VHH binders against q54mt0. Designs and how they scored, part 31

Target 1, 331 residues: q54mt0
Amino acid sequence: MRPISLRLHERPITQVLFNREGDLLFVAAKDKLVSLWYTTNGERIGSYQCGGVVYSIDVSQDSKYLITASADAKARVWDVSSGRQLDSTDFEVSARSIEFSQGDKQILVVTDQVMGCQAKIHVFDFDKDEVRKLNKSYTLPSPQCKITQATWGPLNKTIFASCEDGAVRIYCTEKRELIKTILDHNKLVTRIEWTKHRIMFMTCSKDGTAKLYDTKTLKLLRTFDTGRPINAAGISPLKPHVILGGGQSAESVTTTKVDASQFKVRFFHIVYGEELGGLIGHIGPVHSICFTPDGKTFATGGEEGLVQVNHLDESYFEFDDDLVYNPPVQH
Key: E = the ipSAE of ESMFold2; O = the ipSAE of OpenDDE; V2 = 0.75 times the mean of E and O plus 0.25 times the DockQ between their complexes.

## First folded at step 15 (VHH; framework vhh_7ubx_2)

Design Y1 (at its last look DockQ between E and O 0.52; V2 from the best seeds 0.00; counts 0 for: pae E 14.0 > 2)
Fold by OpenDDE, look of step 15:
Structure Y1 (fold): chain B 331 residues (1-331), chain A 123 residues (1-123)
Amino acid sequence: as target 1 above (331 residues)
Amino acid sequence: QVQLVESGGGLVQPGGSLRLSCAASGFTFSRYAMTWVRQAPGKGPEWIAIIFSGGSTMYDDSTKGRFTISRDNAKNTLYLQMTSLKPEDTALYYCAKESWIYDESGQYTFDYRGPGTQVTVSS
């Protein structure tokens, strides 16, 4: 299996994201660009120019709208097909995370924590049928730490926020209050990833572990210890496999010898926790991983600005059963 | 040297049809996506359609269903079939190599484009 290499970006990739159909790949990077690619052949369709580092992106279910969060303290709404900016909202500080709610009726935005300004979780109403404006709906209470990501829980009833202090904070959207805090990681939580239908979620951390949870009970189900900082995870929608990526940045190491093995994308069995294999393709830390919804393709983005699009062959699907999760019986 | 030359523009009545052509040279035409863009007086460039090397197509909503982009790789030629033309379609139409970039100024930029062909829709 030979991956398709996308080499447009010269600065670190921050996020790779497939649309619902899997035929479009969006790539965000620190060069202030979001690029759009055709998944099948790796041809670039276009680019969206932001005013700063693009930290986070999301795409509507119909693939009509792209939303971006960037270092220029803006959230933007884009027309995917034309590349035109439709709307934007300004914040006092950088926007770090952005996500459409299920149904694309709301947009979640997290802003940065800086001196004198606490991290904030903002929710905006989004009307795709009429005026494509971001209307502020509400803001959630902020922790006294940086939030790396916020994501919608099942049916938009909750919001999960990963934090620099190693915690995952869960907010009720109706009551607009903190309802749970998970503190299982010993370092910054880098990412929260959902399984299909959000029945489980995985956290990644700089502590070198990824943790799988039952969404309903918040019970810890599995810990994956990679021994290296984990920046990204991909969960297969078809197979009981997770992909973990990360590595230490050159800035964090005092040694001149870069071990390329640390940038290996590693496959684990989600149920048994065993390592199944790995792929070498990056020469720097992996920052983002994403599967197509059909589970046949996944993409990785690295510090070197490289995106690898991996089309999984039939042999990958022949030996393992589909992912089936049976939640623990609540006694 | 990359060269793109548009042709086929002209005056047409509302509801009419027109077929534009773009002759490409100086590069391996079949390996690249091609784009049609238009610019009306006083307006910025507007992305219309793209056809990929594999033949897949995408359209802007404003032209979807009325315009068809196609290519003949053997002739190194890009086409735009326009139907049900409206006065609002009046513009200079450009052929461009590959994809579009929407820049900070709110404009589309291209690595290579032709000089354009004028399309005027008027009764």
Scores: ipSAE 0.035, ipTM 0.491, lowest interface PAE 3.5, mean pLDDT 88
Fold by ESMFold2, look of step 15:
Structure Y1 (fold): chain B 331 residues (1-331), chain A 123 residues (1-123)
Amino acid sequence: as target 1 above (331 residues)
Amino acid sequence: QVQLVESGGGLVQPGGSLRLSCAASGFTFSRYAMTWVRQAPGKGPEWIAIIFSGGSTMYDDSTKGRFTISRDNAKNTLYLQMTSLKPEDTALYYCAKESWIYDESGQYTFDYRGPGTQVTVSS
């Protein structure tokens, strides 16, 4: 199966993201640009220009609004179909992570920790009516640590923050306070990814592991040890599969020994933990992976600026067919 | 080097019609989305219509239903058919090789290559 390659960006990709219908692909990068593409054929639709590196993006469930977090210390709201900027909110420092709540009634923004300024987790109200203005609702207590991402927990009752000290910190949105710290990684947590309906979540870390947890109990269910920094995960909504990507091991990178296999995207069965296969295509670390909601397509974005869109064929959906029949499982 | 040459403008009465053309060279025309932009005196540029390489179209609300964008990939030519023209449509019209981009202040920007073609609707 040959992927569609999108080669517009010349700087590292920070995030790839499909809309709910799966027909649109958004790509954010360090060249200050978010690009928009049709999923099926890779046709370029448009671009959204920020004043600095775009670290994080999200799209509303109706696909009408794009939100962006940028190094120019702004969060922005865009009209997806027209490309017009609808609103902008200023911070004191770079905005690092941005996400709509479930139901699109609120927007979560993380701002950076730099000299003299603590990391902050901001929550804004979002009104889709004729007034599309970001209005600050509240700020959570600072974890006093750099935050790589914050994301809404189930039913918007919690907010999970992945932190540079290896912790995942969980806040209650009603009490607006820290309620749990999970410290299972010994290097920064790069990403938290949810399974469908948020019944489980996966943490990715520069320590070379990804860890799967039950959301309700917070019990560690499985550790995936790849031996290489993990920057991103894509969790299939249809099959019990995860795709892990990353790279940038000091042990394997020299100017004379660059080997693309170290940036291989690797497929794992999330119940058994067994590696199912891999896909080579990037010549630098993979930073973002996203599945379409129908589970038939995934995209990857790399440090070299390459985005690959992979339409999965029958062979992917047959990965599990030859697994051992003895263990009872539910997918 | 990308070159775009607009033509077909002129003076028309309200309710009239015009067809604008944009001759393109210096790039693979069929591979790119193409956009019409207009600029009235004393105002910033205004995106009005786009046509994608596959033929899908989008229009700004102010021109939807009155203007039709089209392309002829064999001739490397972009068209804008304008009907029911209003005095508010008076502007210098440009074509652009790209989808729209808004800058950080919310202003529309584009990189046009031609002198534009003047459309004047007077009465």
Scores: ipSAE 0.000, ipTM 0.219, lowest interface PAE 14.0, mean pLDDT 83
ESMFold2 (binder alone), look of step 15: mean pLDDT 78; pTM 0.777

Design Y2 (at its last look DockQ between E and O 0.01; V2 from the best seeds 0.00; counts 0 for: pae E 19.8 > 2, placed apart)
Fold by OpenDDE, look of step 15:
Structure Y2 (fold): chain B 331 residues (1-331), chain A 123 residues (1-123)
Amino acid sequence: as target 1 above (331 residues)
Amino acid sequence: QVQLVESGGGLVQPGGSLRLSCAASGFTFSRYAMTWVRQAPGKGPEWIAIIFSGGSTMYDDSTKGRFTISRDNAKNTLYLQMTSLKPEDTALYYCAKESWIYDESGQYEFDYRGPGTQVTVSS
């Protein structure tokens, strides 16, 4: 497989995201840009200029709207086709995470924790039919620590928040209260990724492990120990495979020689936990991984500003079973 | 050298139709997305439509359903079929190569564009 290399951003990639159809790739980076690419050939379509580091992005199911969270303390709604900003909302501090609810009726935004300001999870109503204003719906209580990501649970009944203290906090959207806390990681949780239909979720952590959970029971199903900080995970919608990426930044290590092998994207079998292989393509930490919904392509974004688009060969699909999950019997 | 030349503009009555063309040279036309942009007097550039190298298309809401962007790679030509034209469609229409940038000032930027062709919709 020869990946398509996308070279535009000169600063670290923060997020790569495919649209529903998989034909568009959105790339967010610390250079304040979101770039839009055609997946098939790696052609750049355009870019969206934000006022600060773009930490998080999401796209509506119909690919009409892009939303961004950025360091300039703003959440923005963009028209994907025209590149125009449609709406924005201001916060007191940086916006760190953003995601459409299932059905695209709401948007959740996480704001940063700084001195004098606690992290907050904000939910906004989003109306596609009217003036596309972000209207505040509610705010969830602060966990008294930094939140790295918030994401919607199944059917939007819950919100999952990954935190710097190693916890995943689960909130009920109806009651608007904390209902569960998972404390399995020993360091900052960097990312939560969902399997198809959100029947399972995976957490990534700076502690070097990724953990797979049953969404319904919150039972820990599998631990993947990579020995290196994990920043990102991709879960195949077709195969029982998980892709993990990460690595230590040069700033965090005292050694002068950086081992490039730590930036390898590693493939694991989701059920058995065994490593299947890896891809070398980045010369810095991997920050984001995303599969197309059809599972035929995945993208990775790194510290060096590089995005790799990997089209999986037919041979990849010939010998592996489809992803089958058997939930544990609740006794 | 990249060159884009628009043609087909003119005066048309409301409800009328017009077909614009853009002749491209100086690059491998088939490998790049192409865009139509328009600029009315006193207004900034407005993105209208894009056609990708693969043939897929996207439209701005203001022109969706009325305008059709297409391309002939053998002729290195981009087209814009306009129907149900309105006075509000009066503008200088530009052909642009590949990508657009929406900057902080609210302006569209393009790497390459032609000199434009004038479309005037008036009774």
Scores: ipSAE 0.035, ipTM 0.415, lowest interface PAE 4.8, mean pLDDT 88
Fold by ESMFold2, look of step 15:
Structure Y2 (fold): chain B 331 residues (1-331), chain A 123 residues (1-123)
Amino acid sequence: as target 1 above (331 residues)
Amino acid sequence: QVQLVESGGGLVQPGGSLRLSCAASGFTFSRYAMTWVRQAPGKGPEWIAIIFSGGSTMYDDSTKGRFTISRDNAKNTLYLQMTSLKPEDTALYYCAKESWIYDESGQYEFDYRGPGTQVTVSS
């Protein structure tokens, strides 16, 4: 089945994200724009323009609010339906990661580490019924290295931070202090992704591996070695499958011949660890992968500005006795 | 009432240098990030660089390594040092107080209130 291609953005895609219903797709990019699309047909709904690269986005459970983190040193709250900016807050430096807490009561923001400024993890109260949506905030102790992403752990009791030194650092939200450091990667951790109900989490790294952990015990359950940098993962909410994407950045590549096969997204069985198949479609590194909550659709976003939306066949979900999934491969 | 007055533009050959200044008044300059924006004929505004109250800076990719933003909080003045100028740098340059203004369609506007200063790079 041929994917729906969205070709609005001229610069690298930084994040693709579906809302809770799965009917809306948000796309953030380095062209300072977040675009909004209908999932089913790829029809463009609107856009949200920031003053700099948009590194990270999230959407509230009711799909009424979009939050953005941007290189212009702002976090913003947007009304999804009207496109109107409802609130913003200024930082001293670029905002790199942003996420609603479970239940949408708080917003987590990571700011960059640059000359004279340590990386910070900020937590804001989110007051949807007030004029000022972003309110009362605190920060967590800095790990004294760059943070690529922070995300809420189960029941908002912890915050996980993926770091440039290969560590995942875990903070207690009640005590506001670092409680655990996991150093299993030897290069930058690019992303942390959660399974359904946050029972397990997966880390992605430039070291070419993704690692799956039990959330409660923090025990390493499995390592997936792709042999190439991994920028993103999408974990199916319905099947025990993960999609891994990445490849060498175009900015970092000095070869005279581009091999597009290094940018295919690859499917793995989470329990058995075997590779199930792959999809070719991007001509640059893949930076973001997201499933719809119903598990029937996933989207990928790449360095070249391409977004692909893939609707999975019903036969994929009815194949009870196949222990090895082999997804449709584009020609 | 916020006032921003740009100066220092002119005609320069390719590869040349210029230093732009922005005199600010009517607000507490030291509390705000300050931005340089340029607008070429027939094109929309283009963000160039931002400097924060603490002195941290960020640059658009097209000017990184060639342009340097700086500020003097005691003199309420913002600067842009431009080097290795190219014909495509020809534009009207504005300074802006950091806040962004967006219209209903999601299109944004910089809050620039000065006349701008013209930079022309030609042989």
Scores: ipSAE 0.000, ipTM 0.118, lowest interface PAE 19.8, mean pLDDT 83
ESMFold2 (binder alone), look of step 15: mean pLDDT 79; pTM 0.787

Design Y3 (at its last look DockQ between E and O 0.74; V2 from the best seeds 0.00; counts 0 for: pae E 10.2 > 2)
Fold by OpenDDE, look of step 15:
Structure Y3 (fold): chain B 331 residues (1-331), chain A 123 residues (1-123)
Amino acid sequence: as target 1 above (331 residues)
Amino acid sequence: QVQLVESGGGLVQPGGSLRLSCAASGFTFSKYAMTWVRQAPGKGPEWIAIIFSGGSTMYDDSTKGRFTISRDNAKNTLYLQMTSLKPEDTALYYCAKESWTYDESGQYTFDYRGPGTQVTVSS
């Protein structure tokens, strides 16, 4: 099936995100816009304008609220249907990452590290009822390096932070302290992605590898070596497949010849680690990948400002059996 | 040149119904989504509903269940059927081509919209 191409943004896509129902696609980009699209036909519904580069977005489970983190040092809450800004909070530096907790009761925000200001992980209480205000709850200690992403662990008991030094740092939300550090990557960790129910998680890195972990034991289960920087991963909720995307920017290479193959979105079997295939659709680095919750559609966003919406056909679903992961019982 | 002209506004009692129309010209109407927006005195614009080229619709929660957006492509006309009208529905109603943008100033912006039609709900 031919993908739907969304061509609005003229600057790099930073994040693509589906809502729970999969009928809405949110796209964040460096042009300071978040765009909202109808997944079925690729028509644009609206846009939310921020004051700077939008680095990260998330949507509530009921699709009523959009939250954004942007370079203008703000986190914002938006009414999805009306497009109105409901609330905002200011930071001293850029907001780099944002995510609703499970249950949408809290919001996690990561701020940038700059000279004189350490990266911080902020947690806010979110009230869906009358006030719809962001209230600061607590801040976690700084790892003394840049944090590229923070995401909630299972049942919101932990927070996982990907870092520029190649580490994933895990914090206990109750004790509000660092409890584990995973240092398996040799370069900046770009992204953490969860499997369904957060039983496993995958890290992506500039070192050219993606790593799959058991969430409970933190045991490394699989390494995917692509040979190119990995910026994004999509994990199918239906099939034992993971999609990896990335590539090197023209600015980072001394050679003028751009190999378009490096921007290929590659499919791997999650258990066996074998490459299953790939899709060519981008002419620059892929920065974001996201599946619909039903696993029937995935979207990719690239440096060129292009979003590809891929509806998977029946042939794809007949390829492999559904994967149910059973973690080893710790005796 | 793209042109949109709203009509059908007027004075209606609470609980009443009203049907708005928007005549479109200057573009292939059937290929584009269309939107209704309203603005009450002293308030910012409020997005109401959108109908896509394929006929699918989305509504704001404030009007969901009471208002129905539809289109007649043969007539190049957009409609808004309003029922169970409330005083709070009093506003200038606009039709717009395609989607909306909420900008930094807190305003909805459109590439093309009509001059609007006034709807007043009062006993």
Scores: ipSAE 0.253, ipTM 0.694, lowest interface PAE 1.4, mean pLDDT 90
Fold by ESMFold2, look of step 15:
Structure Y3 (fold): chain B 331 residues (1-331), chain A 123 residues (1-123)
Amino acid sequence: as target 1 above (331 residues)
Amino acid sequence: QVQLVESGGGLVQPGGSLRLSCAASGFTFSKYAMTWVRQAPGKGPEWIAIIFSGGSTMYDDSTKGRFTISRDNAKNTLYLQMTSLKPEDTALYYCAKESWTYDESGQYTFDYRGPGTQVTVSS
């Protein structure tokens, strides 16, 4: 398997994201740029330039709209195919996380916590047919700590926020209040990733673990311990596999000699918990991992500005051959 | 040296059709995405369509369904088939090697190489 390397960005990658068809790859970075690539061959299509670091992106289900959250205190809506900015909103502080709701009727934005300003979770109505795309908003009660990401729960009935204190906080969208706090990590939660249909979710943490939960019951199902900070997870939509990536950031690295193997992405079987393998390719921490919806391709983005696009072959699909699976009995 | 020569423009009535050509030389044409861009007098450049080395295409919404980008790698030639032309399609049309960039102020950036070909749509 030979990955396609995309080397446009010279600053850390913040997010890689495929569209629903899987034919487009969006890459956000600290160089203020979102780049757009054709997945199959890595051809560069275009780019979207913001006024500050782009921390988070999302794309609508029809692949017509890109949304960006930036350190210049703006959330923006872009026309994917033309590259034109269609709308923006201003905040008082950096926008850190952004996501379309299921059905693309709303947009969720997290703003930063700084001295004198609490982190906020904002919800906007999105109207593709109006000149003003981002309309009337509300906010949720602040968790009074820095939020790394917020994401819509199943059927948009909840919002999950990953927090710097190691908690995942869950809000009810109807009541607009905090309804649950899960405090299972002892360091910041970097990411929440959903399985297909959001029946399970995974949390990643700087404490070196990723944790898998049943969404309905919130019961912890499994902990994956890599021994190193985890920044990102990619959950296969096709196989019961997760890819974990991370490593110590360049800012956090001390005098200790850094082995490139600490930045390898590692594959785990979700049901059995066994490590299936790994790929070495990044020379800095991995910050983002995303599968195409068909599960045949995944992308990774690293601190060094490298993006790798991996088209999976038969060896990946044979990882499970050594594992014994006994079907559950029904009584 | 990279050379791009556009041709096929002209005067056409509204609703008419026109086929633009772009002859390419000085590079391995089949290995690169190719783009059509237009610029009306007094306006900034506008991206229209891109065709990738493998043949996949993307279009701006204003021309989608009316314009078709295509390529003949054996002849090193890029094409734009335009139908249902409107007065607002009046512009100087350029082909470009590779892709586009749009900045946050709405300004298009790309690298012209040729003289362009004029398309004028009027009654």
Scores: ipSAE 0.005, ipTM 0.423, lowest interface PAE 10.2, mean pLDDT 85
ESMFold2 (binder alone), look of step 15: mean pLDDT 78; pTM 0.766

Design Y4 (at its last look DockQ between E and O 0.45; V2 from the best seeds 0.00; counts 0 for: pae O 10.9 > 2)
Fold by ESMFold2, look of step 15:
Structure Y4 (fold): chain B 331 residues (1-331), chain A 123 residues (1-123)
Amino acid sequence: as target 1 above (331 residues)
Amino acid sequence: QVQLVESGGGLVQPGGSLRLSCAASGFTFSKYAMTWVRQAPGKGPEWIATIFSGGSTFYDDSTKGRFTISRDNAKNTLYLQMTSLKPEDTALYYCAKESWIYDESGQYEFDYRGPGTQVTVSS
């Protein structure tokens, strides 16, 4: 396994993301830049400059549109191939999370909580067939808590919000109301990641655990305890494996030594919960992990601005292939 | 030290053809994406096309089908074949090392470019 290192960004990586084909890699960072790369050779295709830190990105299924959420209080729509900005919308405060719905007909945006302004979950219609790109929106009731991410549930019938108080809050999109609160973490939930087809989801937390749930029943299936803050997870679409990444930022300068083993990404078997191995490569906390949809490649992004693209070899795919999750039958 | 020198411009009638060349030195040409850009008087830079080290190409829609980007890695040379030229194609054409950056002011930026070659399509 020989990773490709991408060293363009000089500030923390906030998100790495593959397109549906897996041949394109998008990288967002605190240097106000989103960069676009070929996955196979790490060659830069282009860059998109925002006016502030880019916290979150997503790409349409046809790979034609990139959307960004940034600290300059904007959500933007970009033409992927030309780099041109097609549309933008302004908020009162930073945009923190952004995601296309399944089918790309809507866009979900989270805005920050600051003094005098509650966190908000906004939903926009997106119509790539009209000349107007972002249309009519609504806002869900505020959880009155800072939101780190919001993501569409199965069939776009729900929206899941990961929150600073350790909760995952679930909203009904039709009724536009909160329908469930899961409070299983005792520190900030950093990320929600879906399995293929969204039959299960995983939460990551600063409490050092990641938790796997059945989506239909919301039953907790397994807890992975790493002993270190978890910022990101990558769930293999091919193997019953998850990659967990994170770590604490070290105090700098006077007493700090760099120990890369503290920031390794760690592989776990989803069914048995056992650690399968680890991969060293980052010198700071890992903030984002993403698999290609074919499961043959994953990318990691770290606080030091390094992105690593890891192409998995045949030995990985022959490893520990005995069990898969079957969802429980509801009664 | 990157050096790019364009040639092949000139005066051409509408419907005509030109082939532009860009001689590159000061870097390993075959490792990097290369880009053609044009700038008409009073306008900002317009991205035309990029060709990558593996040979794949991206084109802006305005010139797709009329312009073809290619490269000769043995000669460290980038080419732009232009056909069906129109008066609105009149511009300074230059090559750039690597692909575009689209900035927050709505303009293309390129860090390493040549001085350009003028293409004038008149009548």
Scores: ipSAE 0.567, ipTM 0.820, lowest interface PAE 1.6, mean pLDDT 88
Fold by OpenDDE, look of step 15:
Structure Y4 (fold): chain B 331 residues (1-331), chain A 123 residues (1-123)
Amino acid sequence: as target 1 above (331 residues)
Amino acid sequence: QVQLVESGGGLVQPGGSLRLSCAASGFTFSKYAMTWVRQAPGKGPEWIATIFSGGSTFYDDSTKGRFTISRDNAKNTLYLQMTSLKPEDTALYYCAKESWIYDESGQYEFDYRGPGTQVTVSS
């Protein structure tokens, strides 16, 4: 595989995201930019300029709208094609996470925890047919710790929040209350990733493990121990494979010698948990991984500002079994 | 060198139709999204429509349903079919390569655009 290297951002990548069709790649970074690229050839289409570090982005199913959460305490709605900002909402503190609900009718935003301001989970109504304004719908109770990410559960009935204390907190959207807390990680949970149709989810953590759960039962199905902080996961929609990435930043270690091997993106079999292989392409921690919906391409974003777009060869698909999930029998 | 040359503008009556063309050279046309923008006297640039390399099209609400953006990659040409033209459509129309930056100032910055073609809608 010859990856396409996207070189624009001079600061760490925070998120890579494909649109539904897979032909567009959005890249968010700490340089306050979101860049838009063609997946096929790696050519840049344009950029969206935010007022601060862009922590999180999402794109509507029709690829018409981009939403961003950034350090300037704003959530923004963008017209993808024109690059225009359509709407924005202000918060008291940084916006850390943002996601469209299934159906693109609502937007979930998480704000930061700072002195005098607790982390909050905000839900906004979004009407794409009219004035594309963010209207506040409701806010969920604070977990009294930092939230790194919030994401919609199946059919938008729940919201999952990854937290700095190692917990995943699950909220009921109807009752607007905390209903479950998963505390399996020993350090900050960095990311929650969903399998196709959100029947399972994976958590990543600074504790060096990724954990796979059954969404319905919340049963722990598998633990992947990489021995290094995990910042990102990509779950193939086609194959029973998961890609994990992470590593420690030079700032967090006392050693002057950086082992590049720690920045390897590693492939695991999702069911058996065995390592299948890895790719070296980054010289710093990997912060984001994303598959195209068709599963033929995945992108990685690193601390060095580099994005790698990897088109998977046909040989990758020839010998592996399809993902088969058998849910545990509830006794 | 990237070059864009718009043509097809002119004087048309309200309710009339006009087809604009943009001849592109100096780059692989088929690989890039292309955009039509217009600027009326005393107004800022206004986005009209974009067509991506894959053929997907997007329109501004003001022109949606009346204007159609298309492309012929074999001819390296971008088109804008305008129908039901209104006096408020009077402007200089530009073809632009879809390499843009939107900054906090609210201004469009295009890497490349043509000199424009004048469209005047008047009775």
Scores: ipSAE 0.005, ipTM 0.278, lowest interface PAE 10.9, mean pLDDT 88
ESMFold2 (binder alone), look of step 15: mean pLDDT 78; pTM 0.776

